# Ledger of designs, part 14: VH-VL binders against Protein mesh

Target 1, 209 residues: Protein mesh, of Bombyx mori (Silk moth) (h9jiq1r811to1019)
Amino acid sequence: GVAGIFGDPHIVTFDDLQYTFNGKGEYVLVRVDHSQLKLDVQGRFEQVPRNIHGAVNATHLTSVVAASNNSQTIEVRLRPQHAQWRYRLDVFANGKRVYFDRTALRVQYFPGVTVYQPMYVLNQSEIVVMFSSGAGLEVVENRGFMTARVYLPWTFMNQTRGLFGNWSLDVNDDFTRPDGTLASVDLNNFQSAHRDFAQHWQLTDREQR
Short names: E, the ipSAE of ESMFold2; O, the ipSAE of OpenDDE; V2, 0.75 times the mean of E and O plus 0.25 times the DockQ between their complexes.

## First folded at step 6 (VH-VL)

Design a7 (framework fv_tafolecimab)
Fold by ESMFold2-Fast, scan of step 6:
Structure a7 (fold): chain C 209 residues (1-209), chain A 122 residues (1-122), chain B 106 residues (1-106)
Amino acid sequence: as target 1 above (209 residues)
Amino acid sequence: QLQLQESGPGLVKPSETLSLTCTVSGGSISSGDYYWSWIRQPPGKGLEWIGSIYYSGETYYNPSLKSRVTISVDTSKNQFSLKLSSVTAADTAVYYCARDSYDSSGYSFDYWGQGTLVTVSS
Amino acid sequence: EIVLTQSPATLSLSPGERATLSCRASQSVDSYLAWYQQKPGQAPRLLIYDASNRATGIPARFSGSGSGTDFTLTISSLEPEDFAVYYCQQYDNWPTFGGGTKVEIK
């Protein structure tokens, strides 16, 4: 299955539930914590510096940090943008910057994880992260906006938690808070999804990677 | 072996448009791996980036020059060109074309043309 | 724009001596800093990119260090062909170059 965060931003869960997200700070996108399988994917959301509609406060994804079984921690970070400069993504492995040499393969191997930089496509920066556990992460930047998709094998079904839902094949379970309770969310009110569900997945300083 | 070569008039009158072309040989300008750039150097002074272009036509310009600069690409001729309008004596410089990369090992200028002096004078 | 300040403007040394060149940025450029060598009548030549990585074909005597706002180019033992002007360049924002350091023979 596939879950992700896109656009304005909105989230699409592993059960294909869509909802609007406008949180600020660091959030759990996906968490799996079982004896044989570990996965932690976190996203950072910051206020859009300027909005064309005049100071409407919207947020955008600026960083994704991911780790799995016995892997280094990979961070894909949106580079600070300037109106007259190129957009790009920076990659860090255990806090050390990853370089993709134009003369080498666009693949870097680290313990438990492989990072791939696809050939440049006009107006897009892209990084693919492949964990030995089978989990995958794809990050794309276009026009200063970062999107992320998480790809999981069927073995992760009904084991995920976080903003991307619990992958139970039942959309009614996707608004599960960290304490196991189900949030009552009005999808016609985007503030409801944040207030009643998403903010409960916000990370404290000590939980950030 | 990659080579870049600038060409165009060495003398431009004030208020007119400076026009230069860079011819790329030994490599394809249609490569998705590289941007193609113009950099200038006034006599006895330092370097100033003018702008860059991707083979699709996407451009990035120095904000101080943006209103006067147009960079274009012709993939069929393996060339890219610079037009700088409303020139003054301050635009007298050696103009270089150069290649840079989109990735983290790039964004620096690894291949340069020999440079061409453009003098703005009546 | 990010301003790069190079010091000293001129460095007078003899062959075999160590050269240390400084580049300071008006704000952090992380490690997005390159160094170039320019000889009279020639185009600049890339020496160092990402603050410390030597470009292809560049001799081991050239090394770069630093991050954030303070960067250094070191030439461990000057050869006759190393007497030239050196420029730093940042690419954290739209590219800007320092004013240059001239390394001249004493």
Scores: ipSAE 0.018, ipTM 0.563, lowest interface PAE 7.2, mean pLDDT 84

Design a8 (framework fv_tafolecimab)
Fold by ESMFold2-Fast, scan of step 6:
Structure a8 (fold): chain C 209 residues (1-209), chain A 122 residues (1-122), chain B 106 residues (1-106)
Amino acid sequence: as target 1 above (209 residues)
Amino acid sequence: QLQLQESGPGLVKPSETLSLTCTVSGGSISSGDYYWSWIRQPPGKGLEWIGSIYYSGETYYNPSLKSRVTISVDTSKNQFSLKLSSVTAADTAVYYCARDSYYGNYEYFDYWGQGTLVTVSS
Amino acid sequence: EIVLTQSPATLSLSPGERATLSCRASQSVDSYLAWYQQKPGQAPRLLIYDASNRATGIPARFSGSGSGTDFTLTISSLEPEDFAVYYCQQYDNWPTFGGGTKVEIK
């Protein structure tokens, strides 16, 4: 299955529930704590730069940090700059910058994880992260906006938690808080999803990777 | 070895278009992860980046020069070219072509041409 | 644009002495900073990239340090061939260069 963050941003859960998110700070996108798969994927959201028509009160994804069973922690970060500039994704493994070979395959191998930078996406920045556990992460930047998708083996259905939902095959329980309670979310009320659900998945400084 | 060499007129009249070509040898413009750039240096002054091009034709220009600059690439000749329109005496400089990387961790200039002096004078 | 300020404008030193050159950015450039050496009549030569990594073939006497807005290039013991102009350059945004520091023989 697949879940992700797209656009302005919209979240699509593993159960295909779609909702709008405009939280600021660091959040759990997906967490899996199963005997065969441990996965933690976190996203950082920052305020969108001011528009020429005035200030815009919206956020966008600026970093994704992921770790799985016995793996290095991989961060994919949107380059923070005033204007759109060329290739805008930087990669870090356990806090150290990752460099790709420009004369051969753009692949870097780390304990428990492989990171690939595709060369065929010339008008876009793209990073693919492949965990030995079977989990995958794809990050794409287009025109200054970052999109992320998480791919999981179907054997881990109903094992996920976080902003990407619980993958129960029922969209009605995707707004499950960390304590296991279901949020009552009014999708017609923009603030309800954040106040009643998403803010409960916000991380403290201590919990960030 | 990779080598870059600038060519074009050393004298341009005011209001005309400055045209330079960079010939790349020892490597292909269409292979690898590199942008190809123009940088200039007026006499007694520092360096100013003009713009960069990828072999696909994608360009990035210095905002202060954007209205006057065009960079193009000819992969069949392994060359890229600079056109700077409506020149004045302020455009008198040594013009360098250089290679940089378009990936975030490598946007610096590792190979440079020798430079060519272009004087704007009647 | 990001403005880079280099200081001092000129250093007058003798061979064997230590040179310390500063580059300060108007806003954070993280570690996206390079240093170049330029001799009269020649193109600039890359010395340091990502603030502290020596380019291929650059002698160990050259070292770079710093992050954010404050960067330093150090030449531990000047050789005769090191008397040149040095420029810093950021690539966090569209490339901009500092005004240069001239290292001249005393």
Scores: ipSAE 0.013, ipTM 0.536, lowest interface PAE 8.0, mean pLDDT 83

Design a9 (framework fv_tafolecimab)
Fold by ESMFold2-Fast, scan of step 6:
Structure a9 (fold): chain C 209 residues (1-209), chain A 122 residues (1-122), chain B 106 residues (1-106)
Amino acid sequence: as target 1 above (209 residues)
Amino acid sequence: QLQLQESGPGLVKPSETLSLTCTVSGGSISSGDYYWSWIRQPPGKGLEWIGSIYYSGETYYNPSLKSRVTISVDTSKNQFSLKLSSVTAADTAVYYCARDSYYGSYEYFDYWGQGTLVTVSS
Amino acid sequence: EIVLTQSPATLSLSPGERATLSCRASQSVDSYLAWYQQKPGQAPRLLIYDASNRATGIPARFSGSGSGTDFTLTISSLEPEDFAVYYCQQYDNWPTFGGGTKVEIK
């Protein structure tokens, strides 16, 4: 299955539920905490820069941090606006910047994870992260906006939690808070989604990777 | 062995267009791994990046020069070219072509041409 | 535009001495900084990239350090061929170069 963050941002869960998200700060996108398998994917959201005409109270994805069993922690960051003149994503493995040697290979191997930088596409930056657990992360930047997708094998079905839902094959329980309670969310009101559900998956400063 | 060689008129009149070509040998400009760049140096001064091009024709220009600069590529001749319009005495400089060693994410210059002096004078 | 300030403008030293060259950025450039050597009548030669990585063929006496806004190029023991002008260059945004430091014989 696949879940992701797109556009405004909109979130699409593993159960194919769509909702609008306008949170600021760091959030759990997906977490799997099983005796044999662990996965933690976190997203950082910041206010859209004021120089983008028409932007009012909007947020956008600026970083995704992912870690799995026995893997290095991979972070993919949108470059700061002043540095966004060419390729616009930076990659870090356990906090150290990743260098891709395009004269030889576009792939870097780390304990438990492989990072791949696909061929350059005009006005677009892309990074693919593949964990030995079978989990995948795809980050695409287009025109200064970052989009992320998480790919999971069916073995993770009904084992996910976070903003991307519980992957139970039932959209009605995707708004499950960290404490296991179900949020009553009005999909016609994005404030309801945030207030009653998404803000409960926000990380404290000490919990950020 | 990769070599870059600048060519073009060494004297340009004020208000006219400066035109230079860089010929690449010992390597292919159509390699997807590199951007190809122009950098200049006025006599007794420092270096100024003018712009870069990818073999697809995608360009990036120094914002201070963008209105006057056009860089183009001819993959069949393994060449790329610079045109700088409306020149003044301030455009007198040694012009270098160079390769960006890693395209897309890092923009430092690992191979340079020998440079060609262009004087703007009547 | 990110401005790079190199200091001092001129270093007068003898062969065998250590040279320390500074480059300061007007805003953080992380580690996206390169150093070049230029001899009279020649094109610049890449020495260091990503603040601290030596380019291929560059002698071990050249080393780079720093991150953010403050960077240093060190030549541990000057050889006769090291007397040249040195430029720093950032690539955190469109490339800009420092004004250069001339290392000359005392």
Scores: ipSAE 0.013, ipTM 0.554, lowest interface PAE 8.1, mean pLDDT 84

Design b3 (from a3 with light chain Y91W; framework fv_tafolecimab; at its last look DockQ between E and O 0.70; V2 from the best seeds 0.00; counts 0 for: pae E 6.3 > 2)
Fold by ESMFold2, look of step 7:
Structure b3 (fold): chain C 209 residues (1-209), chain A 121 residues (1-121), chain B 106 residues (1-106)
Amino acid sequence: as target 1 above (209 residues)
Amino acid sequence: QLQLQESGPGLVKPSETLSLTCTVSGGSISSGDYYWSWIRQPPGKGLEWIGSIYYSGETYYNPSLKSRVTISVDTSKNQFSLKLSSVTAADTAVYYCARDSYYEGYSFDYWGQGTLVTVSS
Amino acid sequence: EIVLTQSPATLSLSPGERATLSCRASQSVDSYLAWYQQKPGQAPRLLIYDASNRATGIPARFSGSGSGTDFTLTISSLEPEDFAVYYCQQWDNWPTFGGGTKVEIK
């Protein structure tokens, strides 16, 4: 299965439910906390920069942090527009910046996780993260915006929580809050997704990785 | 033997467009490991990066010049070019084309010999 | 824009002496810094990339050091051909160059 964040922000859950939310800050995208299988993927959303029409009341994904089982934690961070010369994305492994700018370094191995830049990419606009648990993360920069996809094997089915839903094959329970209650979300109102559902998955400073 | 050679008029009138071409020989401009750049140096002064282009056509420009600069590439001719519009005397400089190299930290490892462009009425 | 400040502007030395050239960045550029030599009437020549790596064909008397905001180019024993202008350049963002240090014969 696949779930992702696209556009401004447009979310597609593992059950193919689509919605938009406009929250700022750090959120749980997908979390699995099972005795033999753990996954934590978090996203940071920031205010969209001003355009020619002034301030924009929208957010976009600027960072994704992921770990699975006892892997190293991988962060992929969108570089600011003024810093996007040769690298569009920064990559950190357990807080240490890593570079994919040499042919021999395009694939790098860390405890529990492999990270690579596709061969046709020279500017770190695409980064693929593959955990030994089978979980995968693809992060793409395009024209200053970050898109992220999480790929999970069937062994994660029915075990996920967060903004990407619970992968139950039923869209009606994808808006499940951390306490297990079901949110009533108006899919035509981007403020409803944040107010009624997504804010409950928001992290505090002490919960961030 | 990789070589870069600038060509174009050495004299340009104010308000007109400066146009230069860099011809690459002894190597291919279509290699995915390189960006192709224009850099200028006013007489007796330091260096200023103007912009760079990837062989697919993606461009990057010095923000102070961006509104006046167009860089283009013609892979079939193994060339890339610079157009700088609305020039003034302040644009008088030696113009270099250069390659920035993946293998040397994206630093400018090969430079053309430079061509002086004078902006004068 | 990342501003690079080179010092001194002019360094007057004799052949055989050690030259130490400084480059300070207005913000951290990690190790994404290069050094170039430019002799009169010539294009710049890449000396050092990634702060400390000598480019192909550059003699061992040239060495670079530093990270973050403070960088140094050292010429351990000046040869007659080393009297030139030296520029630093960062590429952590779009390229900017320092103002140069002229190394001249005392």
Scores: ipSAE 0.025, ipTM 0.548, lowest interface PAE 6.3, mean pLDDT 85
Fold by OpenDDE, look of step 7:
Structure b3 (fold): chain C 209 residues (1-209), chain A 121 residues (1-121), chain B 106 residues (1-106)
Amino acid sequence: as target 1 above (209 residues)
Amino acid sequence: QLQLQESGPGLVKPSETLSLTCTVSGGSISSGDYYWSWIRQPPGKGLEWIGSIYYSGETYYNPSLKSRVTISVDTSKNQFSLKLSSVTAADTAVYYCARDSYYEGYSFDYWGQGTLVTVSS
Amino acid sequence: EIVLTQSPATLSLSPGERATLSCRASQSVDSYLAWYQQKPGQAPRLLIYDASNRATGIPARFSGSGSGTDFTLTISSLEPEDFAVYYCQQWDNWPTFGGGTKVEIK
């Protein structure tokens, strides 16, 4: 299954439910708490920078942090606009910056996770994270915006929670809150999505990786 | 052996456009392992990166010069060029073209001999 | 912009002596630091890349060290041909060069 976040921002759940999210802060994109499977992918959303026309009343994804089981924590961060000439994205493994800008470093292996820059990319505008569990994370920068996709094998079905929903082939349970309750969300009202569902997945300082 | 050679007028009038071409021999510009850069050095001063181009046409410019700089590549001629508009005396410098090695880690590993461009009335 | 500060501006030494050149970055550039040698009337020549790797054909007497914000170029024993201006250059942001250190004969 695949879930993703796009644009300013638009979320597509594992069950292909689409909704608009416009919150600021750090949120759980997908969390799996299972005795044999563990995955935690978090996203940070910030105000879209001002442009030539002035302030923009929207948020965008600026950072993704992912860990699985005993793997190292991988963070992919959007670089500031003034510092994007060579690298569009920064990558951190256990808090240490790593680069993928030479042949020998294009693919790097960390405990429990492989991170690589695709061969056709030279400026770290695309980073792929592959966990030993089979879970994958793809982060792409395009025209100043960060997108993230999470790929999961079928073993994760019915185990996922977070903004990307419960992967169960039933969109009706996608808006499951951390307490297990099902939120009633008006899909035509982005404020409803945030108020009734997304804000409950906002990370506190204690839960941040 | 890879060689880079700058060519163009050595004298440019103020407010005009400086135009230089770098001819690459002994290797192809159409390689995914390299960027191609322009660097300048005012007389008696340090080095300043102007910009770089990939064979695909992807460009990167020094923010201080971005509004005036255009770098282009002609893969058919194995050349890449620099245009710097609205020049002033401050643009007087030796201009170098260089290869930015990606394969071995980023560095300017090959340089042209440089060409002096003087901005004067 | 990342500013690279080289010190000293001028280093006066005799052949056979050890030269130690410093380059400090205004912010961390990790190991993305190169060193170049430039002689009068010539283009810069790459000496060191990625802070500590000698470029092809560079004598073993040249060595680079450091990471983050502090870098050092060392010439273990100066040869007559080593008297020149040396520049450091970072690649973490758009390329910027230090102001250079002139190694001159005492």
Scores: ipSAE 0.430, ipTM 0.797, lowest interface PAE 1.3, mean pLDDT 92
Fold by ESMFold2-Fast, scan of step 6:
Structure b3 (fold): chain C 209 residues (1-209), chain A 121 residues (1-121), chain B 106 residues (1-106)
Amino acid sequence: as target 1 above (209 residues)
Amino acid sequence: QLQLQESGPGLVKPSETLSLTCTVSGGSISSGDYYWSWIRQPPGKGLEWIGSIYYSGETYYNPSLKSRVTISVDTSKNQFSLKLSSVTAADTAVYYCARDSYYEGYSFDYWGQGTLVTVSS
Amino acid sequence: EIVLTQSPATLSLSPGERATLSCRASQSVDSYLAWYQQKPGQAPRLLIYDASNRATGIPARFSGSGSGTDFTLTISSLEPEDFAVYYCQQWDNWPTFGGGTKVEIK
């Protein structure tokens, strides 16, 4: 299954439920705590700069941090916005910047995880993170906006928690809060999705990777 | 081995256009991995970035110079060029061409030897 | 747009001594900072990129550190060929260079 965060931003859960998200700060995108798969994927959301995109009060994804079974922690971070369009994604492994050799395969190997930088596409930056556990993360930046997708083997269905939903094959329980209760969300009201569900998955300073 | 070499007149009259060409050898200017840049240094002074170009023709200019600068690329000749209009004595400098990274930003890893351009009559 | 201030303007040292060069940015440049060496009559040579990463062929005695607004280039033990002018340069916005630090023999 596939879940992700797209655009301005919109979230698509593992059960294909779509909703609007406008939170600020760090959030659990997906968490799995199972004997065969441990996965923690966190996203950072910051206010879109007014002088760059002209938008006020909108948020966007600026960083994704992921770790899985016995793996190095990988962060994919959006570079500061410039007037010029260049490659905008930085990769960190355990806090150290990752560099790719452009004369060879653009692959770096770390404990429990492989990171791949696909070839250049004008105005697009991309990083693929492949965990030995079978989990995958794809991060794409286009025109200053960061998109992330998480790929999980079907064997972990009904094991996920977080903004990307429970993956129960039932969209009606995708708005499950950390305490196990179901939020009643009006999909036509962004305040309902945030207040009643998304804010409950916000991380404190102590919980951030 | 990659080499960059500047060429053009070493003397330009005030109010005229300064014109320089950088020839790239030992590597392709048509690579998506790199931008190609002009940087200058007045005698006894520090470095000033003028602008950069991508092989697609996309350009980026120093805001202080943008009204006077044109950078162009000729991929068939493996060259890129600088034109700086309406020159004054303040434009007297050693002019360098350099390569910088699409991925690592403005980290100038290869430079030409530089060419001194004097503006005087 | 972003101003880089290098200090000191001049360091007078002997071979074998440690050199510590500072570069301060007028606003945060995160880690998007490079260091260059320039000898008289020559083009600058890239030493360090992204604050702490040595460029190809650069000896281990050169190291960079810092983030945000405060950056340092360290030469652990000066060799005769290291006496030169050193420039820092940011690329958080349009690239700008510092005024340079001259490392000269005592």
Scores: ipSAE 0.429, ipTM 0.766, lowest interface PAE 2.8, mean pLDDT 87
ESMFold2 (binder alone), look of step 7: mean pLDDT 91; pTM 0.942

